# Miniprotein binders against p81326, part 156

Target 1, 226 residues: p81326
Amino acid sequence: MLHFGGFIMEINHISKILEKEREEYIRNKVEEYLKQGFSKDDAVNKANQSWRTYIGHRIQDVIYNLLKKFLKDSGLKVTTDKALNNRNLPEELDKVKRLIAINYGEYLFLPDADVIVYKVENNDIKIIAIISVKNSFRERRFETTYWKLKLKESPVTSHIKVFLATPDKDNEISYKCPNGKPKKMRIILEYELDGIYFLKEDFEETEKAKHFGKIVEDIIEISKKL
Below, E stands for the ipSAE of ESMFold2; O stands for the ipSAE of OpenDDE; V2 stands for 0.75 times the mean of E and O plus 0.25 times the DockQ between their complexes.

## First folded at step 17 (miniprotein)

Design G71 (at its last look DockQ between E and O 0.89; V2 from the best seeds 0.67)
Fold by ESMFold2, look of step 17:
Parts: C-alpha cells; sequence; structure tokens
Structure G71 (fold): chain B 226 residues (1-226), chain A 83 residues (1-83)
C-alpha cells in the first residue's frame, strides 16, 4: 500500500472541487474592479474572464503540491516551469533547467513542463517525468506531443516520461471512438505520450489513460528503473 | 521539526480514516462513513493550524485542498444517503 494511499486512490475530482471556489472568486474580483472604477457590467465580465485564467493555474498548483508531498518519501523531488524561470536559480534547479531544455541552434527553449519530477544522486540529477496540465484542448492541441517528440530525439532526454493531466470537461479526449468515429486527438495523444491522467471518473481507461491517482505509483516504478 | 512530525502524523491518521470511510461507503454504511470523514476533517483542521503557525505555504495549500476534498466526499455520500 502506498503512503497516503487513501488520498491517492480517491483524488480524481480536483477540477470539480475547485469549481466550488468560483462564486467567492467572482464576488471578490467584481469588488476589485468596481474599486478601480469599472461599471458593474464591465466588472462582472472581467471577473468571469479572470476566473478562466485563474482556475487553470489553480489546478496546476494543486497537482504540484499533491505530487511534492506524495513523492517525497520515495526520494523524488518536484519543481515547476515557473520556478525554473526565476532570475535567481539555485544550482540544483539550474541543472534541472539545462537537462530539459531543447536546443534550436543559437536558442534554448523549455518544453511544456508545468510540473517536473526528478531525483538527485551524488550531485547528479536525473529527470524522471514532465507533466503537462491542460484544462482545455481548444488551443495548442498537440503541444505536449511536440515536446515529447523533441525529447525523444536526444539520448540525453529520451528517457524522460511525458504525461498529460486533464479534467477534460468537454470530453475532447475522453474516448477513442465516440459514436463509432475515431477521435484523432485522443488517439494521437495516447500513442505519442507516456500517459494521460484524467481528473475525473468518466473516460475510456487504457494502459496509458488512467485515473489521476495512478500517476504516483507509475512515477515511483519508473524511478526504480533509472 | 517536531511540528512537522505532528502534521505528518495527523495527515496519516486522516488518510487511514479516509480509506476506512471508502470501505464503509462501498458496503452502504453511509452514516458511519460520514462519521469517519468528519473525524478526518478535524485532524486536518488541526494540521492546518500548525502549518499556519510554521508559515509553510506549500503545506498550508496542500492541507487546505485536502480539507476541501474531504468535505466534497462528505457531500457526495450525504446525497447517496438521501436517495
Amino acid sequence: as target 1 above (226 residues)
Amino acid sequence: SEEDKKIEELMEKADELLYEAEELAKKGDYEEAIKELEEAVKLLEEALKIAKELGNEDLIKLVEFLLKFLKYMIEEIKKKLEE
């Protein structure tokens, strides 16, 4: 049984739980915009737009904090792309950043790497997995797949597992063949990525498409092989 | 620190109660499942208080979310009880 197995087994409804914050968030934001001199109608519209951005980042922060806690006793460390973009990087994080960067000649870019799992052994850093958190697939549908393909091109990064975590509220990738029609986005994402982890219960489960809680066991098992 | 160890113990006990509550709910023992979850909430509320005294922001955010999660589960089980 995993340490904290009760929580790990049951945590799949992160998006639904956080959605309950909407009313208080909107109320507070409307008050802020009214104080700035906006009309009530404008303040409400701005608050609703602000919520859409906020909830995406809120889900990422929850996933980060859960994984940081649940992986710690297995000797695994967790960081974020936000931390890697700070102007004053500790030496350890500077090494993490260099180990995931993609070389485009004169330029280096980070892949889509919302959450990064790594381990440290005698000042050596091994990147275990990169997790992309997507609330919606309306834009940049295959961004995560592109970065997986780029990481596969080098023997230095080809071992890095690339996972997608998503509530998929609009069922854009929940099923391979809804109504008998192949869903290209689900099929390509599942084929190319190392795993898709759903923050809900209703989806087509496969070897690579799983409930979110399973990600902890999977990462630990991968780390044992490295 | 000693406070960190106390928070860990409280979280471990809450995790055990959550596991037991899920088993009770599978058997249809909804009232007892809710009782176990309410006890887990009390343990996490104590853990949150200690985390705030320490000023550990990541731990505060984690425990606050786990409290929301437990309360969500209580609400869901109460819906089943009323059916």
Scores: ipSAE 0.779, ipTM 0.909, lowest interface PAE 0.8, mean pLDDT 89
Fold by OpenDDE base, look of step 17:
Structure G71 (fold): chain B 226 residues (1-226), chain A 83 residues (1-83)
Amino acid sequence: as target 1 above (226 residues)
Amino acid sequence: SEEDKKIEELMEKADELLYEAEELAKKGDYEEAIKELEEAVKLLEEALKIAKELGNEDLIKLVEFLLKFLKYMIEEIKKKLEE
């Protein structure tokens, strides 16, 4: 039984839990924007936009911390693309950065990598997985897919698993064919990515679409094959 | 560190209590489930205290979230008791 299995398995309410903070957050932000001279309507709109960004970061942080904690005992390490955006990186993180970089000819760019899982063996870094955390799919619906495809183009990065973690609060990708109508986004994401992990119970489970509770085990298993 | 180990132990115990509470709730033993969760909250509050003392921001964030989760579960179970 994985340590902290209860918490991982029951993460189903992350969106609801965090949404409890919304009213207070919005109120405070509206007041802030009003003080800055924005109209009431503009203040509300800006506050809502700010909330979307804020809540997305909060979910990402939770996922990062959970994975960091639960993978620690397996000897796996976790970092983020944000941590890699420093000028002065420790040697280990510099290697991680280089090993996930995508070649665009004269330039190297990092994929969107909210969470990066890697292992260190004999001073060598092996990237295991990248997890993209999405709260909603209003924007950049296939961005994670793009990065997966780009990673596949290089023998250096082709082995890296790309996972999507989402509460999918709006049920955009929870089901493949609700009411007999194909959900293109679900079908494409499931096809192109290595896995989708839902932070909820109400979804269509498949080989690639699983509850978030299985992500730790899956990552560990992948790590053993590398 | 010794403090890190203590935090982990507290978190593990809290996780166990959560599991037990869930099983109790499934059986309709809501009052006992709430008691287990409240105990788990106490454990995580202690863990949070230690994490803050250590200045470990990652652990602080994690434990804070877990606390929110447990409190949410308590609230949800309480609603079921009132029904």
Scores: ipSAE 0.422, ipTM 0.754, lowest interface PAE 1.3, mean pLDDT 91
ESMFold2 (binder alone), look of step 17: mean pLDDT 87; pTM 0.850

Design G72 (at its last look DockQ between E and O 0.94; V2 from the best seeds 0.76)
Fold by OpenDDE base, look of step 17:
Structure G72 (fold): chain B 226 residues (1-226), chain A 83 residues (1-83)
Amino acid sequence: as target 1 above (226 residues)
Amino acid sequence: SEEDKKIEELLEKADELLYEAEELAKKGDYEEAIKELEEAVKLLEEALKIAKELGNEDLIKLVEWMLKILKYLIEEIKKKLEE
């Protein structure tokens, strides 16, 4: 039994919990932008945009902290792309950074990797999975898919699993064929990615589309095969 | 460390209480469920204190999130009691 099973399941409330902070956040940001000389309408628009970014980061942080905690006992390590954006990295993280890099000929670039899961065995690092965390799909709907495809192009990175974690508040990808109409985004994401994990209960479950509570077990299982 | 072990114990106990509270709530024992959740809050507050003393930012954030969950659940159950 995964320790903290109750708290993992309660992640379903993440959107509601964080939404409670929205009113105060927006009010404060509007005031800030007004002081900067923006019009009321512009200030409101900017505040709303800021909130979207802020809430995305908060969800990402929650996912990171949960995975870090739940994977620790299995000997698995967790980091983030943000942690890798440093000129002076510890040796271990420098290796991680290099092992997820994508080749563009003369240049190496990192994929968007909100959360990176890896293991260290006999001083060798093996990248297990990259988790992309998305609150909404209004922008860059297939960005995660792009990175998955790019990672597949190299024998160095082809084994890396790419997962999407989302509360999908607007039900953009929760169901494949709501009202008999195929949801293009759900179908493509499920096809191209190794898994989609929902931070909610109301979704169509499949082999690849699961509740977030399953991600820890899935990652551990993958890690045993590498 | 001993402090890390203590935090882990507190988190585990809080999780157990959460589970019990969920079961109680399913049975309609809302008052008792709230009591269990409030006890879990106390445990997490202690864990948070220790985490802050250790300066473990990731653990602090984790415990803060867990506290938010518990507080949210308490509020939701209280609403049901008023209905």
Scores: ipSAE 0.710, ipTM 0.883, lowest interface PAE 0.7, mean pLDDT 93
Fold by ESMFold2, look of step 17:
Structure G72 (fold): chain B 226 residues (1-226), chain A 83 residues (1-83)
Amino acid sequence: as target 1 above (226 residues)
Amino acid sequence: SEEDKKIEELLEKADELLYEAEELAKKGDYEEAIKELEEAVKLLEEALKIAKELGNEDLIKLVEWMLKILKYLIEEIKKKLEE
């Protein structure tokens, strides 16, 4: 337990804390959509969809700000996919963007990289890791593994660690064999990714599946090897 | 800067108070745990004010998250007192 260790461990409450925002958020969004002329049913459906997007971004923001703070003194920098998608990038971020791009023949596309950790050494930028943040696994269950496999296809991106961070409040991937039955999604995600970091205490810990509080040490150790 | 050093000191003190409050709550000393958490809230409110004066949006969001944690914990411990 190091600098700010208490606050990083209390990330265990992120789902409950953010859920308290849901009722007010939904109420406000329904009113906005009603003012725009939508029916009550349409307004509610749109508000619920808006919430799912909002909560995902909120979790990403929390992770981004914690990592930015905790990694700063180790000489590591943190950015986001959102920042990289801005129209006019500073030179440093433009280099980061180019260094994670996936080649599709004549086209270059960014992987789904919610949070990116990199270092600047002797004017060179080295991408250390990308962290995919998932609140739910109902859709695009293996999107993160797809991007890991694509990054492994090129020697210029194959070193990039790909992590998944999740509160997993519905226990979709928290255990390998709940009730004695192998959970395919957990097993495949753990096998293919470089790590899974849980934003809660109740999960099956393995060498790759850890509490989010371990991610800082892991990233720092990886950065020393690059 | 001096402002950056002050914010860092406030955050460190708040983290120490959080740790102590968690240990107190484990022992069932809920009233003292709440007292420590309320002091941590005061320190973070000061840190938030400085972060806003600096216009540091990332730091503002970090401190606001830390405040949400402390306030959540205070409410949870108060529930235990009422049991």
Scores: ipSAE 0.698, ipTM 0.878, lowest interface PAE 1.1, mean pLDDT 89
ESMFold2 (binder alone), look of step 17: mean pLDDT 87; pTM 0.843

Design G73 (at its last look DockQ between E and O 0.80; V2 from the best seeds 0.72)
Fold by ESMFold2, look of step 17:
Structure G73 (fold): chain B 226 residues (1-226), chain A 83 residues (1-83)
Amino acid sequence: as target 1 above (226 residues)
Amino acid sequence: SEEDKKIEELLEKADELLYEAEELAKKGDYEEAIKELEEAVKLLEEALKIAKELGNEDLIMLVEWMLKLLKYLIEEIKKKLEE
């Protein structure tokens, strides 16, 4: 039988574990920016911005590597938008890129596709899901829903599941009605996306809003129906 | 390759130990859970060495994360044992 991985089940600690690195990171970055001639206040602000970028990439890398490991035995392959933006793409990845690209007249753009899950059957590539990894909803709150709606507009991409994975450390989307008021961002994201997967324990669980540990089962089940 | 198969075996054994440790911790068997996690750490340290010899950056990052997670869990269980 298919056993759920212990490491993917315990990923809910990721924010606490990575946060232990923050103080040293900020200290080193402030020193680096001061040497470049920035004021103390500017160096601190730049270091905090640098940390937010760094931590976001760290979370994405963990998710990518866990999914790559645990989906392999099901015949599913995993790539990233970083890999797809390399100029010298293998034929397989070039096909993946073309199968998720959205047409805007003379321009083609990739959706918010931090992590992409696909399979290869009979020399054909089938995109199963894309996973947007967001550490914070400070800006671009609905970018993921926009891309889901764009993917639905074409028969080539309409089957692609669009998931959001987030620690949601600041509880921006963890509950539908915090403080007795409907949270528009949570409600719209849950309505429009195929799933929201939380990298923490405390959130309002629904059919679409789940612990990240469920994502492997969900992707495998979806792949069997395609 | 033989090295790739060895790493996969080490990761699978470490995952089994983690699962067993979680079950032990649920039962309150904290000392036994810590021992299982410490063995998993040893397996992952071996896997990390092999991954570095191969120059596999994705695997290095995965195993380093797994080690950080195991060490975090060991410390949390030790806190419960001291209570």
Scores: ipSAE 0.630, ipTM 0.845, lowest interface PAE 1.3, mean pLDDT 88
Fold by OpenDDE base, look of step 17:
Structure G73 (fold): chain B 226 residues (1-226), chain A 83 residues (1-83)
Amino acid sequence: as target 1 above (226 residues)
Amino acid sequence: SEEDKKIEELLEKADELLYEAEELAKKGDYEEAIKELEEAVKLLEEALKIAKELGNEDLIMLVEWMLKLLKYLIEEIKKKLEE
């Protein structure tokens, strides 16, 4: 069984590693936007916004690939919301899509699900967990919480664990009460979600707030109870 | 496939080397740690080659990340040696 203990633990460096690409990325994007006719200030702003999106996707991809690899030996499968956004889905993925859908009366919508973990037993699919990957909490701070609450409202989806994975580079949720002041976002996210997994070492560990290296074991344990 | 098994073996060995390197670095054996990491890089480069031949994008991305990580760690340890 591949422990990948070293690679999982060293995920702590993801923000620093990817940040090395920022300067070049920004430079190239600024040049691109200038060529499109934007002002220098607009080009810089757009480039920075593009970087935030880009880096977010890169982190998601890394997390997805790690989980896919680590969970493979346990027989668990991993997919993404992007993979589900297809008109022609394989039967298995079509079932996955249906099993995570949220009812809004006349409409069904999917939650934000950067990573979806599921198992197949006797041709039945059981959704185990959804992992939301967030690089920054500047926007949509409680979006993951919203989806957790919505999933909890249906007996079809209420069992699905919702986890947050984040490097939290700005220490927005790393500590509950730094300097005696409660961090509202940390407290709420930890309360509402099934777990928070940090891609860093410098955080306040609790029962629900753990290092990312624990997520595989936790998911496997949950899967055995489903 | 046989290629998939080979990649898995390479990744396992690379992970073991990384773990050993971490332990060495904790003990202050930085030169030996770097040597272990450099060997791990070679294994991952081979894995990457195979992954590209298979056209497995997910595996390519994973191995590329692992390579970036190892190279970063080597650089960080080298900085400590210069201090």
Scores: ipSAE 0.751, ipTM 0.898, lowest interface PAE 0.6, mean pLDDT 93
ESMFold2 (binder alone), look of step 17: mean pLDDT 87; pTM 0.851

Design G74 (at its last fold request DockQ between E and O 0.84; V2 from the best seeds 0.80)
Fold by OpenDDE base, look of step 17:
Structure G74 (fold): chain B 226 residues (1-226), chain A 83 residues (1-83)
Amino acid sequence: as target 1 above (226 residues)
Amino acid sequence: SEEDKKIEELLEKADELLYEAQELAKKGDYEEAIKELEEAVKLLEEALKIAKELGNEDLIKLVEWMLKLLKYLIEEIKKKLEE
């Protein structure tokens, strides 16, 4: 039994570990943008924006790889929306893509799905969960909620669990009512989503808000009911 | 494949060592914790080598992250020893 107590539990340090790369990254990007003809101020701003995107992708990759590894023994498979953005998909992934599609009348579109967990039984694919990974909530605070609600509208997708995974570095959603004031975003996200998983220790735990270390067990349990 | 199995074994052992090291650190046995983490690093370095030989990009990324984590933890524990 992979003691989930090691690498999954220590994910708490992800923000600190990756932040060590920031100075060098910013310096290199600033230099790159200066060479492209941007002013110093513009170069710095663009470098900072680039860093936000970069760090987000790095966190997503870590989560994807961890889930892929730790769910494998349970017979569960993991993919990403990026992997689905291909014209020539293997049959299995093509089915996955179709099973998470949202109907907009004449068009089908995919939700933002950083990580997709599914199982294959008797040649049938069942989508278990979608995990959205967010480093910060400065932009598109309720985007994950939108997709959850859209998925819930169809009997084809209504069973799909939608989870949010975040280090919440700025403590935007770590607590419901810090200093007696309700945090609107935490309350709404917790209400609308199936779960929030924190890549940190300092947060208010509830039935839906848990440490990331619990996500593997939770997904496995959900998979058994499907 | 045999290589995949070997990598899995290495990762499992590294995970066990990490767990033990954390328990040791909680007890204040920092030197022993560092020793176990350093052993785990060696196992992961071997795993990384095999993963690169296989060309498994996902596994490479995973092991690289694990290595970064272990190295970070070693540094943090070393700081505690100096305090």
Scores: ipSAE 0.795, ipTM 0.917, lowest interface PAE 0.6, mean pLDDT 93
Fold by ESMFold2, fold request of step 22:
Parts: C-alpha cells; sequence; structure tokens
Structure G74 (fold): chain B 226 residues (1-226), chain A 83 residues (1-83)
C-alpha cells in the first residue's frame, strides 16, 4: 500500500489556492462587523486582521491533516498544541503534554508548537518532532529558535527535532544572501533549527532548507533512530 | 470500520492518479493528465460524502483540501492547453 506522495508534494500551491478565498472572506467579514456597529474603516481593518489569523490557521490545518494521514502507516501519531490544551485529555495526550513541557521553576509551559509528531511503543511515548507553522515573520520572528534552545537544555527533551514550515510568500527567509549580504533571519533560523520546510517552489535549498514534500521521509527516518 | 477502509482506498487511488497526472503533464500530455485528475476528483467527492456521513471533521478538512488542490491543478493545466 504505497503512498505516492502527490498531495504532500503539491502543497507548494497552498498560498495561491488559499489567496483565492480572500475577496469573499473579507467581503463577508466586513458585512459581519458592520452589523456589529463598527464603522466602515474599522470593519475593513478588522476584516483584514481576521484574514491574517484565518489564513494562518488554515495552513496549520492543512499541514496537520496531511501529516496525520501520511505518517499513520509508519506508526507515527500527530497532535497539536491546541489539542493538548483541552480540559479533558486522554491519558496518551496527557503524557505527550508532560513530555514536551518546559520547566520554569514552579511553572511548566508548553513550547509554541503547532504540530507534534510522536510514536507509541508498548505504552511508552517518544516525541519525535515539533513543527512550527508560520505564514509570515512580522512578529515573534525567532520564537521557534527560542523553543529549540529550551528543549535542548534538558536530557528528556534534547532529542526532539524542531522544524519550521512556511510558505514565506514575502521571501523573508527564502534566500541566504539575496543581495550579497547575509539575511539574518534565514541564517539564524537555519543554524538553530533542525529544518526549514518551504511551502513553495522558489527558495534556496540547503541540507536543512527543503521543499515541504520531504518532511514525511525525514520524520520517518528520524523516528527509526530513536 | 468498513467506511474507514473505503475512504483509505479512495484516498490512495486519488493520490496515485495525481502522481500519474503530474508525470503526464511533464511529458506534455495535458489532455490525459486532466482526465486522470478528473477521475481523482470523482473519487474524492465520494470520500467526502462518506467522511460527512461519519462526521469526521479531520477527514472532511483533508478531503476538502485535496479537492481544492486537484481543481486548481486542472485549471492550471487547462491554461497550458490554450497556450
Amino acid sequence: as target 1 above (226 residues)
Amino acid sequence: SEEDKKIEELLEKADELLYEAQELAKKGDYEEAIKELEEAVKLLEEALKIAKELGNEDLIKLVEWMLKLLKYLIEEIKKKLEE
């Protein structure tokens, strides 16, 4: 039962496909905000802000569902930080949550991880990787690297691979030296993270910076070493 | 369940058809590529119906994305035929 990988490889069209939804989405949201009593200018601004949140969540959902499907036959399971914050967790997910938590003295916090890949062997859970999904780098540009560094500080979490997945529509990290000068964000992210996976065709490929279509193969190979 | 096995079979066949369609498009066989993609759309429309009957939100979202992708690719290949 071979997976041909067509759907995982063609995700590179995601920004173009989802952008076609923008006009209708914004039109509907403006009407919704006008009904709530906002001025036209405020309604338009709120609709544009709502779109940015919507598109980010939409990309996360696509990635989550694709990984869940394509990793299933390799015995790998996928969850999200949103699922781990639910009030009633099954025992399995409660264990996943505890295994990725970072200790800050009296407090334990989850790293910012949109998607979490793990395996279960004889009721033992091993976290394989976390994937941060970023549509843009306007805010919190290096949060993913911070979480990688924190996970490295404990022997319990130091094995966890930390990946970034992004369409990078605005080419903020697509090239290392676009004008002969090093691009700080790309250089630091690539240095600190275990991989960057682009949801588009045009970017500078390296050992760590790849097309998203390679992520399934990479995760499976990593899981075999753990 | 039986329905879960049927959905898995439909998704696997659709993924195979997409792969074959991309290989055809690389060779310039655009009309046959479109035929393969249209068949994949039919399979995913069936999978979507079953996923909705099951109420499986994750599968519904997955299949809806797959359908959007296939329809996008069909339109892009049709543009190449007109060129």
Scores: ipSAE 0.771, ipTM 0.907, lowest interface PAE 0.9, mean pLDDT 89
ESMFold2, look of step 17: ipSAE 0.688; ipTM 0.872
ESMFold2 (binder alone), look of step 17: mean pLDDT 87; pTM 0.850
ESMFold2, look of step 18: ipSAE 0.724; ipTM 0.890
ESMFold2 (binder alone), look of step 18: mean pLDDT 87; pTM 0.852
OpenDDE base, look of step 18: ipSAE 0.795; ipTM 0.917
ESMFold2, fold request of step 19: ipSAE 0.759, 0.720, 0.739; ipTM 0.902, 0.885, 0.894
ESMFold2 (binder alone), fold request of step 19: mean pLDDT 87, 87, 87; pTM 0.852, 0.848, 0.850
OpenDDE base, fold request of step 19: ipSAE 0.791, 0.790, 0.793; ipTM 0.916, 0.916, 0.917
ESMFold2, fold request of step 22: ipSAE 0.733, 0.698; ipTM 0.889, 0.869
ESMFold2 (binder alone), fold request of step 22: mean pLDDT 87, 87, 87; pTM 0.849, 0.846, 0.851
OpenDDE base, fold request of step 22: ipSAE 0.790, 0.789, 0.792; ipTM 0.916, 0.915, 0.917

Design G75 (at its last look DockQ between E and O 0.67; V2 from the best seeds 0.74)
Fold by OpenDDE base, look of step 17:
Structure G75 (fold): chain B 226 residues (1-226), chain A 83 residues (1-83)
Amino acid sequence: as target 1 above (226 residues)
Amino acid sequence: SEEDKKIEELLEKADELLYEALELAKKGDYEEAIKELEEAVKLLEEALKIAKELGNEDLIKLVEWMLKLLKYLIEEIKKKLEE
């Protein structure tokens, strides 16, 4: 069984590693937008926005691939919401899609689910966990909490654990009460979610707030109870 | 497949080397740490080659990330060695 102990623990460097690509990325995007007829200021703004999206996807991909590899030996499977956005899904993924759907009366919608962990037993699918990956909390700070609460409303989905994974590079939720001042976002997210996993070392550890290296063990443990 | 097993072995060995290198670095044995990381890079490069031959995009991305990480660590340890 691959331990991947070193690679999982050293994920702490993800923000620094990916940030090295930013300057070149921004330069190229600015040039692209200028060619499209945008002003210099608009081009820079658009490039920065593009970078935020890009870096978010890169982090998601890393987390997805690590979890996929690390959970494989346990018999657990991993997919993404993107993989579920297909008209022609394999039967297994179609079932996964249906099992995470949220009821809005006449409509079913999927929660934001960057990573979905599930198991197959006797041809039955059980959803174990959804992991939301956030690089920044500037926008949609409580979106993950919304989805957790919605999933909790149905007996079909209420068992699904919802985790947040983040490098929290700006220390928005790394500490509960730095300098004696409560961080509202950290407190609420930790309260509402099943866990927060940090891709860094400098954070306040609690029962629910852990280093990303613990997520695999936690998921496996949850899967045994399902 | 046999190729999949080979990749798994390479990744496992690379992880072991990474772990050992980090322990060496903690002890101040930076030169030896770098050597082990460089060996791990070689293993991952082989794994990447096989992954590309298999066309496994997820595995390719994983190994590419691991390579970036190792190279970053080598650079960081080299900086410490120069201090």
Scores: ipSAE 0.794, ipTM 0.916, lowest interface PAE 0.6, mean pLDDT 93
Fold by ESMFold2, look of step 17:
Parts: C-alpha cells; structure tokens; sequence
Structure G75 (fold): chain B 226 residues (1-226), chain A 83 residues (1-83)
C-alpha cells in the first residue's frame, strides 16, 4: 500500500534524468550568446550560469507539481513565490502573499520561498509551510535559514514551517560528520530549519533530515494542528 | 471537467502500474516490469494529449515529468535484463 504514490517515492532519479539535458542546453546557449556578441569564453561562462538556474527551476517545477497533486485530496493548496509576484493576483493569492510578507520597517518583502503550502477555512487562509528548493550550495548557503529566523520574529508568521528540499548531488550536506569532521553547513541547516528533505537515498537520516517521500505525510500532520 | 476526470483516471492507473512494476523488478521479473511500465507510458501519453488540449500547463509539466521518469526506469531495467 503506497502512502505517497510511486512517482513521488522515485524522485531519487531526478538529478540523473535532468542532467541528460545539459549538453544540448549548453550548446544552444553558447550559440545564443555568441550571436549577442560575447566572446567564446564569456559565452561558455554565461551558458554554464544559465544551466545552473535552469536546472534549479526544473527541479522546483517537479516538486511543485508533485506536491500540488498529492496534497489536493487533503484540502491543501500549493502556490509559488513566482505566482505571488504576478501583477494580476486573485484575491486568495493576494492574501497568501500578505500572510508571508516580512516587515523591514517601512518596507515589506516576500521571503525567497519557492513553494508555499496553505489551507483555506471559512474564507481564512492559514500558511502551513514554505519549501526552499536548492540544487546546490555553491552560493547563498544559508539563505533558507535566514528566512526561517525572520518568520519566527512575528507571531503572525512564527507558526510557518520552513523546509529545504535538495538532491544534494555533490554531498555538501548529506552527512553531519563526513570523514569524522563536523560539516558546519549540514549541522546549522538541520538545527535551524524545520526539516530537510533529500531527493536521493544516500544521506544521513535524522528526525529532521528525511527522504522527500515523507514530506506529504509530514505536511498533512502539521496542517491538522493548525 | 469530463476531460479532467479522464486525466485523473489515467494518472491513477499509471501510478498503480508503476507500483506493480517496482515490485516485479524487486523480484527480478524484469520483462514483466518493463511491460507494466510501457503500459503506464501509453496511459500517460494519452493524459498528456488531453492536458495539452485543455491548455493546463501545470498538468502538462507534471505528466511530462512522469513520462521522463517511466522512460528512465524502463531503460535502467533493460540494462539489468541484458546482464
């Protein structure tokens, strides 16, 4: 008996499946940048930067669509930070946007939340969780932790769970003490976040660090407490 | 709406076939697992066609990912069968 569906449990293959697109993507982008007048060296560098953004967005799309599908039967709705930044927001999404915004004095900003899970009860919206999707940790290593800390500062947002979802192909945070040495990044992320969900099997599982297949059940259980 | 119900039925059947194929592969029944996955691919190709006719971009992306996953699994199991 499947709890999370076969398609969500087999997410482990996402990095290998998407990596097959790299060579063609890079070739096409290099040609595009050369037509814009960049040198070959610059075009290659720009194409590789473009790929890192592209593959990150592809992983975000997969996670968004899987969660949207598998949370629907539990009455939970899913949106994205990109949808919340559109000019023509439906009233429901405008409320979601306002409920996750962070106050910086006279300025109001959205956290960098890739996927947002919420529910609607009696025309009221309750934000359950945000999920940050990270393909790699080459830059902005602790940005998700920053947003968790900011959300905790207000009683309006302090209940929101902040999760990280990652394939972590390069094993940057897969283990707490690889080779006997504490991995600061993994230890801090696990300490500060409400959960880390891996899109692979090879990682050190803990109470907070789990396989992505557990995320649906966890979100549903959290939603029942709100 | 009737098309939406048809897509949901196709996705549910494909998920059941995937589950069965994974169990078959665990037992070493690779040819049977491939047959189940190929049937799931056919169901998802039908679902993709309907999703495109509806213009439902989220559903299109979901089904395209599901197809990529199934085709990847078929190729991996074929490698096991050739060994």
Amino acid sequence: as target 1 above (226 residues)
Amino acid sequence: SEEDKKIEELLEKADELLYEALELAKKGDYEEAIKELEEAVKLLEEALKIAKELGNEDLIKLVEWMLKLLKYLIEEIKKKLEE
Scores: ipSAE 0.725, ipTM 0.884, lowest interface PAE 1.0, mean pLDDT 89
ESMFold2 (binder alone), look of step 17: mean pLDDT 88; pTM 0.860

